# Ledger of designs, part 35: VH-VL binders against Flagella basal body P-ring formation protein FlgA (flgA)

Target 1, 205 residues: Flagella basal body P-ring formation protein FlgA (flgA), of Buchnera aphidicola subsp. Acyrthosiphon pisum (p57418)
Amino acid sequence: TVQKFNFFDLNKQLNIFLKKEYPLNEDSIKIIIHTPLKKNIYCRKPDFSILSNTHNLGLINILLTCSKQHYYLTVEVQSEGEYIVANRKIPRGTRIKESDLKILIGRLDVLPNNTYRKKKDVVNRISLREFFPLQPITSFMTRPFWLVKVNQQVTVIINGNNFKMSSKAKSLSNGAQNQNIRVKTNSGKIINGIINENGEVIVSP
Short names: E, the ipSAE of ESMFold2; O, the ipSAE of OpenDDE; V2, 0.75 times the mean of E and O plus 0.25 times the DockQ between their complexes.

## First folded at step 20 (VH-VL; framework fv_maftivimab)

Design b4 (from b1 with light chain P95M; at its last read DockQ between E and O 0.61; V2 from the best seeds 0.00; counts 0 for: pae E 2.3 > 2)
Fold by ESMFold2, look of step 20:
Structure b4 (fold): chain C 205 residues (1-205), chain A 123 residues (1-123), chain B 106 residues (1-106)
Amino acid sequence: as target 1 above (205 residues)
Amino acid sequence: EVQLVESGGGLVQPGGSLRLSCAASGFTFSYYAMNWVRQAPGKGLEWVSTISDYGGDTYYADSVKGRFTISRDNSKNTLYLQMNSLRAEDTAVYYCAKSHDYQWGDYEAFDIWGQGTMVTVSS
Amino acid sequence: DIQMTQSPSSLSASVGDRVTITCRASQSISSYLNWYQQKPGKAPKLLIYRASSLQSGVPSRFSGSGSGTDFTLTISSLQPEDFATYYCQQSYNYMTFGQGTRLEIK
């Protein structure tokens, strides 16, 4: 016995699935199905999954499971939204200011991976590359501004239920404000904490 | 003197998981970004993943993104690669490699390499 | 991603020859190009970083040049121990290796 499904119905269900997987608050999304679904495909309970284990933009592969039958689908996810570019030539080693950045609106699916979306996420970072005007800025091309440098003596503040203690330790890595960092005490004990605005390491009991 | 020693390779079924380790010695591990690079039998080199010196920034090749997780423990001088949902195309020798640059915290050339550990994904 | 096109795929040369290997990037990578040598059964060895900087312990007969999209590795006088496969690698945005050049000594 064979039950036929309208091609539109399966495409509709795929679109609903993908819209749930790509909930873009500020962005628009357009789904283009490149692999045509046969009108006669029987699928009582279609199950869609993204094969890459990630929610990438651009060309993606979708597995459609219908009972025991599997179908391989190629889908293109196009997206438009805001992204961050250089507002001027930015030399390597620059502590990035807001005025160095410009917001553009455009196709997100053609941008390099990890292109920044918000100025606040780029400001205060150090450029690791030269940027040319209107060049998209990726996280790979920047690093945090370090408040704590590796091997630096740091103050560790331990906040208890009703007490506050401080000690000295040596940082095991570079670290920026609000980052988790590991420090080593004189006794060799390893303590984890969060770097505050003053370069102190805050530990909760 | 300066050494990187990989371990944890072996035979695994498709869909399985494996964790690689890389023990570092002879240099200050916490100064440098660390990398995984693989080479399938008879093929060229393929970058897999990079992790910053402090461990907070991680980057992956598209072929492994979402399946592999790079991590490090600076107190143990050890780099890790957790590999999940393994596929036949992940079969390769996996190299641990140290980034050259310590002053900028950059992800540049790889100046120290381990001897590699073989991962075979087959039923 | 940034694609790296390396040429030739293989070549044969005699001891004493000047050898050049080229690498072309699909977009500008400034000078963020590195060269590696790999012998059979061994890990790669860094030769040149940042297009032209010679890695410590690498013989001076190796040199690199280029910027932007076009790069060359030169061996000024080929030695028997230079039999290997050579890879270029961009490190400007993520990492991409060329396909490799197998150098055979006649």
Scores: ipSAE 0.537, ipTM 0.789, lowest interface PAE 2.1, mean pLDDT 87
Fold by OpenDDE, fold request of step 24:
Structure b4 (fold): chain C 205 residues (1-205), chain A 123 residues (1-123), chain B 106 residues (1-106)
Amino acid sequence: as target 1 above (205 residues)
Amino acid sequence: EVQLVESGGGLVQPGGSLRLSCAASGFTFSYYAMNWVRQAPGKGLEWVSTISDYGGDTYYADSVKGRFTISRDNSKNTLYLQMNSLRAEDTAVYYCAKSHDYQWGDYEAFDIWGQGTMVTVSS
Amino acid sequence: DIQMTQSPSSLSASVGDRVTITCRASQSISSYLNWYQQKPGKAPKLLIYRASSLQSGVPSRFSGSGSGTDFTLTISSLQPEDFATYYCQQSYNYMTFGQGTRLEIK
């Protein structure tokens, strides 16, 4: 069956395509085709490809391939959903609490890249910037809370299949939960491990 | 003395790949976030990528997302940039740059720069 | 993305002149604005960080001011070695450079 493309049909197909290419599962999206269609497009098996070099929603260029025919489309993808903003003025260096955050609903495609969408992703992180009330917060503007400080003595745990060993070492850097970190033992040996929720360094044999 | 030395640049065809390296010396490499900044011939500076001191956080410019990967080996005091699916517009001198401060784990400014390595993408 | 616009794109001045370069951000970046100097064929050099903090080793004739969206780099008395291209850079959210200001000898 040959599919007849008009504005409505094309939008449906684009929606299907874009949902596969972008994490749009929880967002409302609006597609605006900026390229006027001068005639009906008939396509048995439509194939879409994104030509833009961006991974974000917004204005994108799409190639529609129908057999030997190629159609270049300029499409604007607007998205709406929840995002996280500062609920108050937050100074730099603040360990962010849930009460410091507010959920807003609005246009996501006009927000800065990597704006947080969920409070759980921001809570307990440290602000690297000053936030003003209702300001969107991005991942670039925060860092993980450090459980381990540089030169801090830490417990190193070596987990084997049938054994567990613990020792002391000094951290060679700051580190947060689940981060890779290097530590120096009393013997001067440098080992690499992962920081757990207790600030211990877990090492695999 | 504090020094950054880039390497790995060269001529590559569109769609090709290249891996840049940056050797650091004269400072505690693992304390600082590291960065890549590029400059096309006769053009301005463009931030490419940043990696945290421990390597757990990485950030990219939109122009290189999905194609470039920043990484580091703190045991070797070396920063890397894996560049895939290269395009003509990726042609530039690529600079390795050290972040200014380590106390906050921030990425404010670049106080030390390498001399850069030239990457040319051309058919 | 935060856009940075420098003014002017180029200017001519003489040794001893007071020179001011302006940088405007498309949105507030607080004080997270840095200034760099670049000479032909060389890597950039950090001059000012956090809008007004002078980088170690940089002559005191260089100064930075501003907050929010408007920033200025000032050279109180231009020296021969100061002829170069200058860039502002925001680091409030990700990183963006201005287009540069070429300072040439009159």
Scores: ipSAE 0.804, ipTM 0.939, lowest interface PAE 0.5, mean pLDDT 91
ESMFold2 (binder alone), look of step 20: mean pLDDT 92; pTM 0.949
OpenDDE, look of step 20: ipSAE 0.505; ipTM 0.800
ESMFold2, fold request of step 24: ipSAE 0.477, 0.471, 0.464; ipTM 0.760, 0.753, 0.754
ESMFold2 (binder alone), fold request of step 24: mean pLDDT 92, 92, 92; pTM 0.945, 0.946, 0.944
OpenDDE, fold request of step 24: ipSAE 0.201, 0.778; ipTM 0.691, 0.917
ESMFold2, last read: ipSAE 0.486, 0.460, 0.494; ipTM 0.765, 0.748, 0.769
ESMFold2 (binder alone), last read: mean pLDDT 92, 92, 92; pTM 0.945, 0.946, 0.945
OpenDDE, last read: ipSAE 0.803, 0.015, 0.066; ipTM 0.937, 0.533, 0.649

Design b5 (from y1 with heavy chain N31Y Y100H; at its last look DockQ between E and O 0.60; V2 from the best seeds 0.00; counts 0 for: pae E 4.2 > 2)
Fold by OpenDDE, look of step 20:
Structure b5 (fold): chain C 205 residues (1-205), chain A 123 residues (1-123), chain B 106 residues (1-106)
Amino acid sequence: as target 1 above (205 residues)
Amino acid sequence: EVQLVESGGGLVQPGGSLRLSCAASGFTFSYYAMNWVRQAPGKGLEWVSTISDSGGDTYYADSVKGRFTISRDNSKNTLYLQMNSLRAEDTAVYYCAKSHDYLWGDYEAFDIWGQGTMVTVSS
Amino acid sequence: DIQMTQSPSSLSASVGDRVTITCRASQSISSYLNWYQQKPGKAPKLLIYRASSLQSGVPSRFSGSGSGTDFTLTISSLQPEDFATYYCQQSYNYPTFGQGTRLEIK
């Protein structure tokens, strides 16, 4: 049986297709087909593929294949969901607290790319920009908080089987919690470890 | 002398993969975020990807997200770009670029550039 | 993404001329605007960072100004080696470049 596609059918099928391709399942999405269809599209087995995806949301180009026929569609994907904004004016260099953030609900497709969606992803990070109240915060505007700074003396902990030893070393770089870091011991040896919540460098034998 | 040297470019078919490398010298590599910027023939500059100094944070342009992976080995002073599912529109000279700032850990200006390596995606 | 628009796309000038290139951002980027120079077959070179800071080693005839959405690159007295393509780039958010301005000999 050949299925006749109208705009409603296409929207429904595109919605299904796009939810499979992108993690948009938890968000409300609206699809607008910008390509005028002068004729009805008949498909037995519609196949969709994304031709160009400059943005996960917004305008995308989709190829609809029906047997030997190809239809090029320009589709606008609008999405609504939660996103993170500054709850107050946040100066550059601020270690962001949860109280500094506010959750808003609105159109995601009109926001800057890579706007944070969850507070947990922003808390304890450092602002690289001055944020104004209600300004959306993006991932490129923050960095991890440095528990260890370059040339800082750090405690190195070596955990072995039924033993724990500690020593002092100098960090060769800045480092945040759970990050890999290289340190230089007093003997001049360079060792690798992971920074824990206390700013110590944990080394596994 | 501060220097970045790209390698790994070449001809690849659509859908293929390629891995670029960038060898850094003349500066403390681990202090700086590193970047990839590409330029299609006769076109302008396009930012591709950024990786933080420690490698903990990675950022991608939407055009390459899910296909490209940036990484670094600070012990080897080397930056990498793994490119999968390559497309014709990925054809470009790929530049390795050093971020200007290390004090704030920002990803501001690109003050040092490599000579670039050409990637051609064609059937 | 933040769109950057340069004006003009191309410009013809003579040695000794004062040249001004403008760059406009689609939204405020504060002072996070950089200028690059690129010559044919070469990698870009940083000229100005943070709107007005002159990169080390760059001649003083180059200057940058502006904040918010409108920025300018000025060459006070054009030299033969200055004929190239110039790009602005915002670093407020995910990096984006202007389309470039080609500066040619008149």
Scores: ipSAE 0.755, ipTM 0.903, lowest interface PAE 0.7, mean pLDDT 91
Fold by ESMFold2, look of step 20:
Structure b5 (fold): chain C 205 residues (1-205), chain A 123 residues (1-123), chain B 106 residues (1-106)
Amino acid sequence: as target 1 above (205 residues)
Amino acid sequence: EVQLVESGGGLVQPGGSLRLSCAASGFTFSYYAMNWVRQAPGKGLEWVSTISDSGGDTYYADSVKGRFTISRDNSKNTLYLQMNSLRAEDTAVYYCAKSHDYLWGDYEAFDIWGQGTMVTVSS
Amino acid sequence: DIQMTQSPSSLSASVGDRVTITCRASQSISSYLNWYQQKPGKAPKLLIYRASSLQSGVPSRFSGSGSGTDFTLTISSLQPEDFATYYCQQSYNYPTFGQGTRLEIK
């Protein structure tokens, strides 16, 4: 069936299309069509495709195919949702706790890349910068809490098919729980292992 | 002797791929975050990518995100940059650079730089 | 991204002059500002880190100051080897560089 295509219906159809392309389940998406259309377009089945090869927020180019006619649209994709900011001034080197964080709702398309969206992803991380109140927190500005520090003597647990043994080694890097790191044994051999919850390095064959 | 030596540059067509390498010597490579910084001919410096000391965290400039992949092999003291879907605007000298501080795990100033390797993207 | 704007874009000076180059950030970066020198055909060289700390091996005629959004690199008595391009770079967030200041012989 043929339906009259107009600007407001295009916004609804684009919003539906882009909501499927941007599966931000709890976020809202606002579509602003920047390309001026002088007259209503008649279209039985509109077909949209993203020309820019990316699903980034902000300005994107859309190809609208309507029957056998093609229309090129410049569209602005704005998104609103929750993000994490500092709730107070946080000194560099702070082991972040939940009370240090505040959830704000706002425009996601204007935030720095990799701004945290959930408190759980930030708590227990170490601040690498001083943060000011209401400042968005990015993953570049934090690191995990280290259970093992570079040059630290660590216990190495070696699990083989028929054996389990432990020895001491010196870590060659800093490392968090579940991270793979390299350690140097007293004999000078370099071994890879995964840090457990107790700061021990687990090696498997 | 502390040094960084880049390699793998060259001429490539748009849409092509290149892999850059940076060989490190004279310092404990695994202690430091490593970086790629580029400079188009006659232009300024542009940060491209950073990788943490262990390789567990990676960061990219918007201009290269999704196309470039930074990696490291601490067993070989080597930093890599895999560049895919190259564009004319990626034409530049690519520098390998060492982050200054390892004790805080910070991505601070770049205190040691390689000589650079030239990447040219043209038809 | 945090934009870094250097002033001036170019500067002509004579040996022995006192030279200042400024760098402005689009938002506060605390003291996380670095200065580099680059000579033609060479890699950049770190001069100043964290606004005011002099990198090892850099002559004491170089100094840095500032915090927040406004930063200054000063060369107290210009030498022939100081004619180069100078870049500021913030390290507060994802690194960005100023556009550079070309220091030329008058």
Scores: ipSAE 0.313, ipTM 0.716, lowest interface PAE 4.2, mean pLDDT 86
ESMFold2 (binder alone), look of step 20: mean pLDDT 92; pTM 0.950

## First folded at step 22 (VH-VL; framework fv_maftivimab)

Design e1 (from b1 with heavy chain D53E; at its last fold request DockQ between E and O 0.59; V2 from the best seeds 0.00; counts 0 for: pae E 2.6 > 2)
Fold by OpenDDE, fold request of step 24:
Formats: sequence, structure tokens, C-alpha cells
Structure e1 (fold): chain C 205 residues (1-205), chain A 123 residues (1-123), chain B 106 residues (1-106)
Amino acid sequence: as target 1 above (205 residues)
Amino acid sequence: EVQLVESGGGLVQPGGSLRLSCAASGFTFSYYAMNWVRQAPGKGLEWVSTISEYGGDTYYADSVKGRFTISRDNSKNTLYLQMNSLRAEDTAVYYCAKSHDYQWGDYEAFDIWGQGTMVTVSS
Amino acid sequence: DIQMTQSPSSLSASVGDRVTITCRASQSISSYLNWYQQKPGKAPKLLIYRASSLQSGVPSRFSGSGSGTDFTLTISSLQPEDFATYYCQQSYNYPTFGQGTRLEIK
């Protein structure tokens, strides 16, 4: 069966296609076709491919292939959803609390890249910038809270199958929970491990 | 002497892959976040990616997200950029750059740059 | 993304001249602005960070000023080695660069 493409039909097909290609919520996206269609498009087996993204306002260039016919489309994808903003003025260097954050609902496609979507991803992180009230917060504007500091003596735990050993070593870098870190033992050996919630370095034999 | 030396650039077809390397010397590599910045011929500078001191955090420009992977080996003082699904618009000189400060974990500026390695994506 | 706009795109000057390049951000970036110098075929060189902090080893004839959205790079007395392309870069969020200002000999 040949499918007739008009704005409505094409929009539906694009929605289906984009949902497969991107983690989009159909209930929170709006698709705008910027390419005017001069005639109805009849397509038995529509094939969509993304040519390029302008990286501006969700603009995407899409190629629609219908048998031997090719249609070049410019499509704008607008998305809405929850995102995280500063609930108050937050000074640089602040260990962010949940009360420092507010959830807003609005257009995501116009926000800075990698704006936080959930409070849990921001809480306990350190602000690298001064935030003004209602400012969207991005991952680049925060860092993990450091449990280990450079040159700090840390406890190294070696987990064996049937044993645990502990020793002391010197950290060669700052590190946060669940991060890899290098430490220097008293013997001068450098070993790699992972920082746990207690600031200990866990090493597997 | 503080130095960054890129390698791995070359000619590749669209859809192809390439892996860039950056060898660091003259400073404590593991203290600093590292970055890739590219420059298309005759154009300006574009930030590509940033990786924290031990790779716990990675950041990507929207233009390369999902296609490029930044990584590092602190034991070898080497930064990497795995580039997949390359496009013509990825054609550029790729610079590795050191972040200015390590005390705050802030990526404030790029104070040391390599000489760059040219990547050409063409059919 | 935060857009950075430099003015002018190109500038002709003579040795000894006072040169001013401006950079405007599409939104407030506080003082998180850096200036770079790039000569043909070479990597960029950091000149100024945090709007006004002079990078170590950079001549004092270079200075930066501004906050919020408007910033300025000033060369008090242009030297022969200063003819190059200059870029501003914001680091308030994910890094973005201005389009560059080409400073050439008059």
C-alpha cells in the first residue's frame, strides 16, 4: 500500500522514526517541518536517514527516500520536560543541597547542552560557577565532591576471594566516590583502585 | 619542558574511524583535565571534548556526542580521542589542550596546546 | 550554547598602536572569559584568563577587562610579533569561542 504524505502523515512518520533514533518522549516533543512540500508525496516504503544536525534549536536535516525519489527535509524537534535550576543564588564552591535546586518544566531544546534533568544528579556536587536564581545548571558547571585529596593518606583495601587486607598509601590525585584513582604505597609502588563512599581505595587482586 | 604532541591524524572516508593520541610531558599529567579542540581549515576554534583527571567525568560537544570517545591513560601520560562515524564536517586540525588549573577541578582555560594533528574526512 | 561575538573581525594597525578587541557574550558569563593568540600554522596561545588575569610569560602590554557580557582585550603598544588572530572563549559553561579577530599590518 502506498502511503500518502502530507504534513500530518509525514509528521507521524517522522515522530516514529525520531523516537527510534533518539530517546524522545512522544508526549513531550513537537516536530516542525520547515521544508515546504510543493506536492503530495506518495511512498510505499518510507526510509528516513539523518543527514546532519545543525545543533541549533533541534534542527535536523533528514533524507526521505521513497523508492528512487529523494526528499531533503529540514525538521525542528522541540522537546519539553523537567530540568533543574538554581532555587537561589548559589556561590561558587558550594556543595549543592536539594533545597538549592528547583524543578522547572519547559522547552529543553532551547536550554544549554546537558542541563540536568534530575535533582539527584546535582545534589552533593560542587558548583564551579556562581548560579543566579532560576539558572539552568549543566554538568560542566559542577564537579563531584572529593572524598580524597591529592597527597592525602588513604586506606587501601584489597579484596580477595576469602580475605580483606588494608594498608596505607598516598593519593596522587583528587578523587570522588566511585572514581578511579592512583595511589602510591609506602614501598613506592603505584596502584590503581576505586574510591568508595568512605574515601577508601578498593583494589582487586 | 611542558609539551603535548598529537598523533594519529590522516585521511579517512566518511563513516570511517580514527584514533588520535596526545603524549604529554613536562607536567603531572594526572593532575589536570585534558581537552580536545579542533579547527577546520580557515575557520575558528571549536571545543570537542573534556575528560577529568582520571576519566571519571567526560564531556562532549553536541556535534560529536555519540560518535567520539575521549579517554586517557595516566600511566602513559597519554590522551586519546576515538572518532567513529566520521563526517566531512569533522575535517579539522585537532589539538589536545591542558586545562589551566587542577585545584578546583575547574576547566577554566587551556594553557598548554599541542601542535595539532590534521584529520581529513573525504570520499 | 553561549555565543561569542568578536569585533572587529579584522583590524589593520601599525607597530606602536594601541589596539582594542571586543567580545560579547549572548548571556552573562560573569568573568569566565579567556583570550588566545594564534599565529598561522601554530596552535593557540593563552593570553588572558578569567577576563583580566595575565597568563604567565605573556607581556604586560596585553590586558583584559570586562564582566557579564562585554569584554575587551587591549594591546597597549603593538609589537611586530603581535600580528595574529585573536580568539575570545567563554568558560562559564561548555566552552565556546568567538569567530576570531585577525590583526594585520597596516
Scores: ipSAE 0.667, ipTM 0.852, lowest interface PAE 0.7, mean pLDDT 90
Fold by ESMFold2, look of step 22:
Structure e1 (fold): chain C 205 residues (1-205), chain A 123 residues (1-123), chain B 106 residues (1-106)
Amino acid sequence: as target 1 above (205 residues)
Amino acid sequence: EVQLVESGGGLVQPGGSLRLSCAASGFTFSYYAMNWVRQAPGKGLEWVSTISEYGGDTYYADSVKGRFTISRDNSKNTLYLQMNSLRAEDTAVYYCAKSHDYQWGDYEAFDIWGQGTMVTVSS
Amino acid sequence: DIQMTQSPSSLSASVGDRVTITCRASQSISSYLNWYQQKPGKAPKLLIYRASSLQSGVPSRFSGSGSGTDFTLTISSLQPEDFATYYCQQSYNYPTFGQGTRLEIK
C-alpha cells in the first residue's frame, strides 16, 4: 500500500534507516539532522541512501529520493562506546601489558582512526611511540611482538599421518605467534606454515 | 644505487581508475614500511597511504579511504597504489617513499623518495 | 588530525644569513617531527628527523630543535643552493605536513 509522509514522519523514517545502517549493538547511536526537512514536503515513497562509500561516523551525506525529486541532507552520526587509552605514560618500545591500559566510554566519532576497542587486541604489542596518560591507542602506533624476523633461520616441522620431519628454512617475513608465514628451504622451495609459541613453523601435509 | 621509480600515472576522467607502481632497488625492500605521498600542482605535500613491511597493516588518509588500496609484492620489490573513483582533487604528483627505521618496524620519516608520477583527473 | 602550521609562509634572505623556520603542532607530538627540503621540479629530501637528528649527507649548517608543539629549523649560514621550499612533518601519528615555507635567496 502507498503512504503519504509529512515532515515529522520523514525524520522518523530517516532515524530508522540510519539506526539500521549503523547496528552497533554495544554502542549507542545519536543522529543529528543538520539539514531541516521542510514541513510541507510531500514524499509518497521515501528512499534514503548514504552517499559515502563507507559507513563513517561523524558528518555524512544522505540522498532522499521522493519519486523523481532528490533532497540532499547533511547528517551527523555520533556514537558512544568503549575504547582503549593509556593508563599512564608508556615509553616507546614497551611490550604493553594490561595494567598499562584503561577502558573509557565516550564518543567514538571523534577518535583517531583505528583506535583500539578491546584490551586483548593491544596487550603484548610493542609501542612505537610514547603514549601520554588517557591518550587513545591506535594500531598505527603499535606493532606485533615478532617471534620470527624476516631472513631469520627457522625450524620447519612437518607433521604427517605417521611421521614427523623437521628442517631449516629462511623466513620471508616477520611473524607473530599463530600467523601464517612463508619460508624458503635450502632448495628454494617456498612453504607456508603457522608459527607456534616457540617460533617454529608448523606445516600440515 | 638506492632508488624508487614510480609509473602508471596519466590522464583519467572523474570516476575512473589508475594503478600506480613503484619499483625499488638498492636496498632490502622487505625490511621497510612504504608510503605514498602526493602533491597537487603548486601545493604542499599530503600523505596518502602507508603499508607495513610484511604487507598486513595498511593505513589511509581520510581523503582517500575506501577509494585507494595500497599493496606490495616483496618478491618483486614493488609497491602499488590502486586508485578508484578518482576525483578532480586527486590530481597531483604521486611519490613513493621509504620509511626510515626498520629496527623498530616503524612508520617514521621518509628518507628515500622517487621522482614521482603525475596523475591528472579532468574531463 | 594533527595540524602543522609553519611560519613564515615565505621569506627572502641573503647568502650568509641565519634563517629560522618554525613549525607548530596542534597537540604534543613529543619529538616526532621531520624536516624536508624541496627544490622546484624535484622530490623532497629529508634533512632532519626526530626533531634534531641530522640525516646522513646533509650539511651541518642545518639544525633542528624543539619538542612538544614548537619546533625550529635553522640554517646557520645560508648558501646559494639552499633556496627551496621547506616542509615540516609530524610522524607521531598518521603523517601530516606543514603548508611549506618558501625560502628565496636575494
Scores: ipSAE 0.520, ipTM 0.776, lowest interface PAE 2.1, mean pLDDT 86
ESMFold2 (binder alone), look of step 22: mean pLDDT 92; pTM 0.946
OpenDDE, look of step 22: ipSAE 0.524; ipTM 0.811
ESMFold2, fold request of step 24: ipSAE 0.419, 0.379, 0.456; ipTM 0.736, 0.693, 0.750
ESMFold2 (binder alone), fold request of step 24: mean pLDDT 92, 92, 92; pTM 0.946, 0.947, 0.947
OpenDDE, fold request of step 24: ipSAE 0.607, 0.013; ipTM 0.820, 0.533

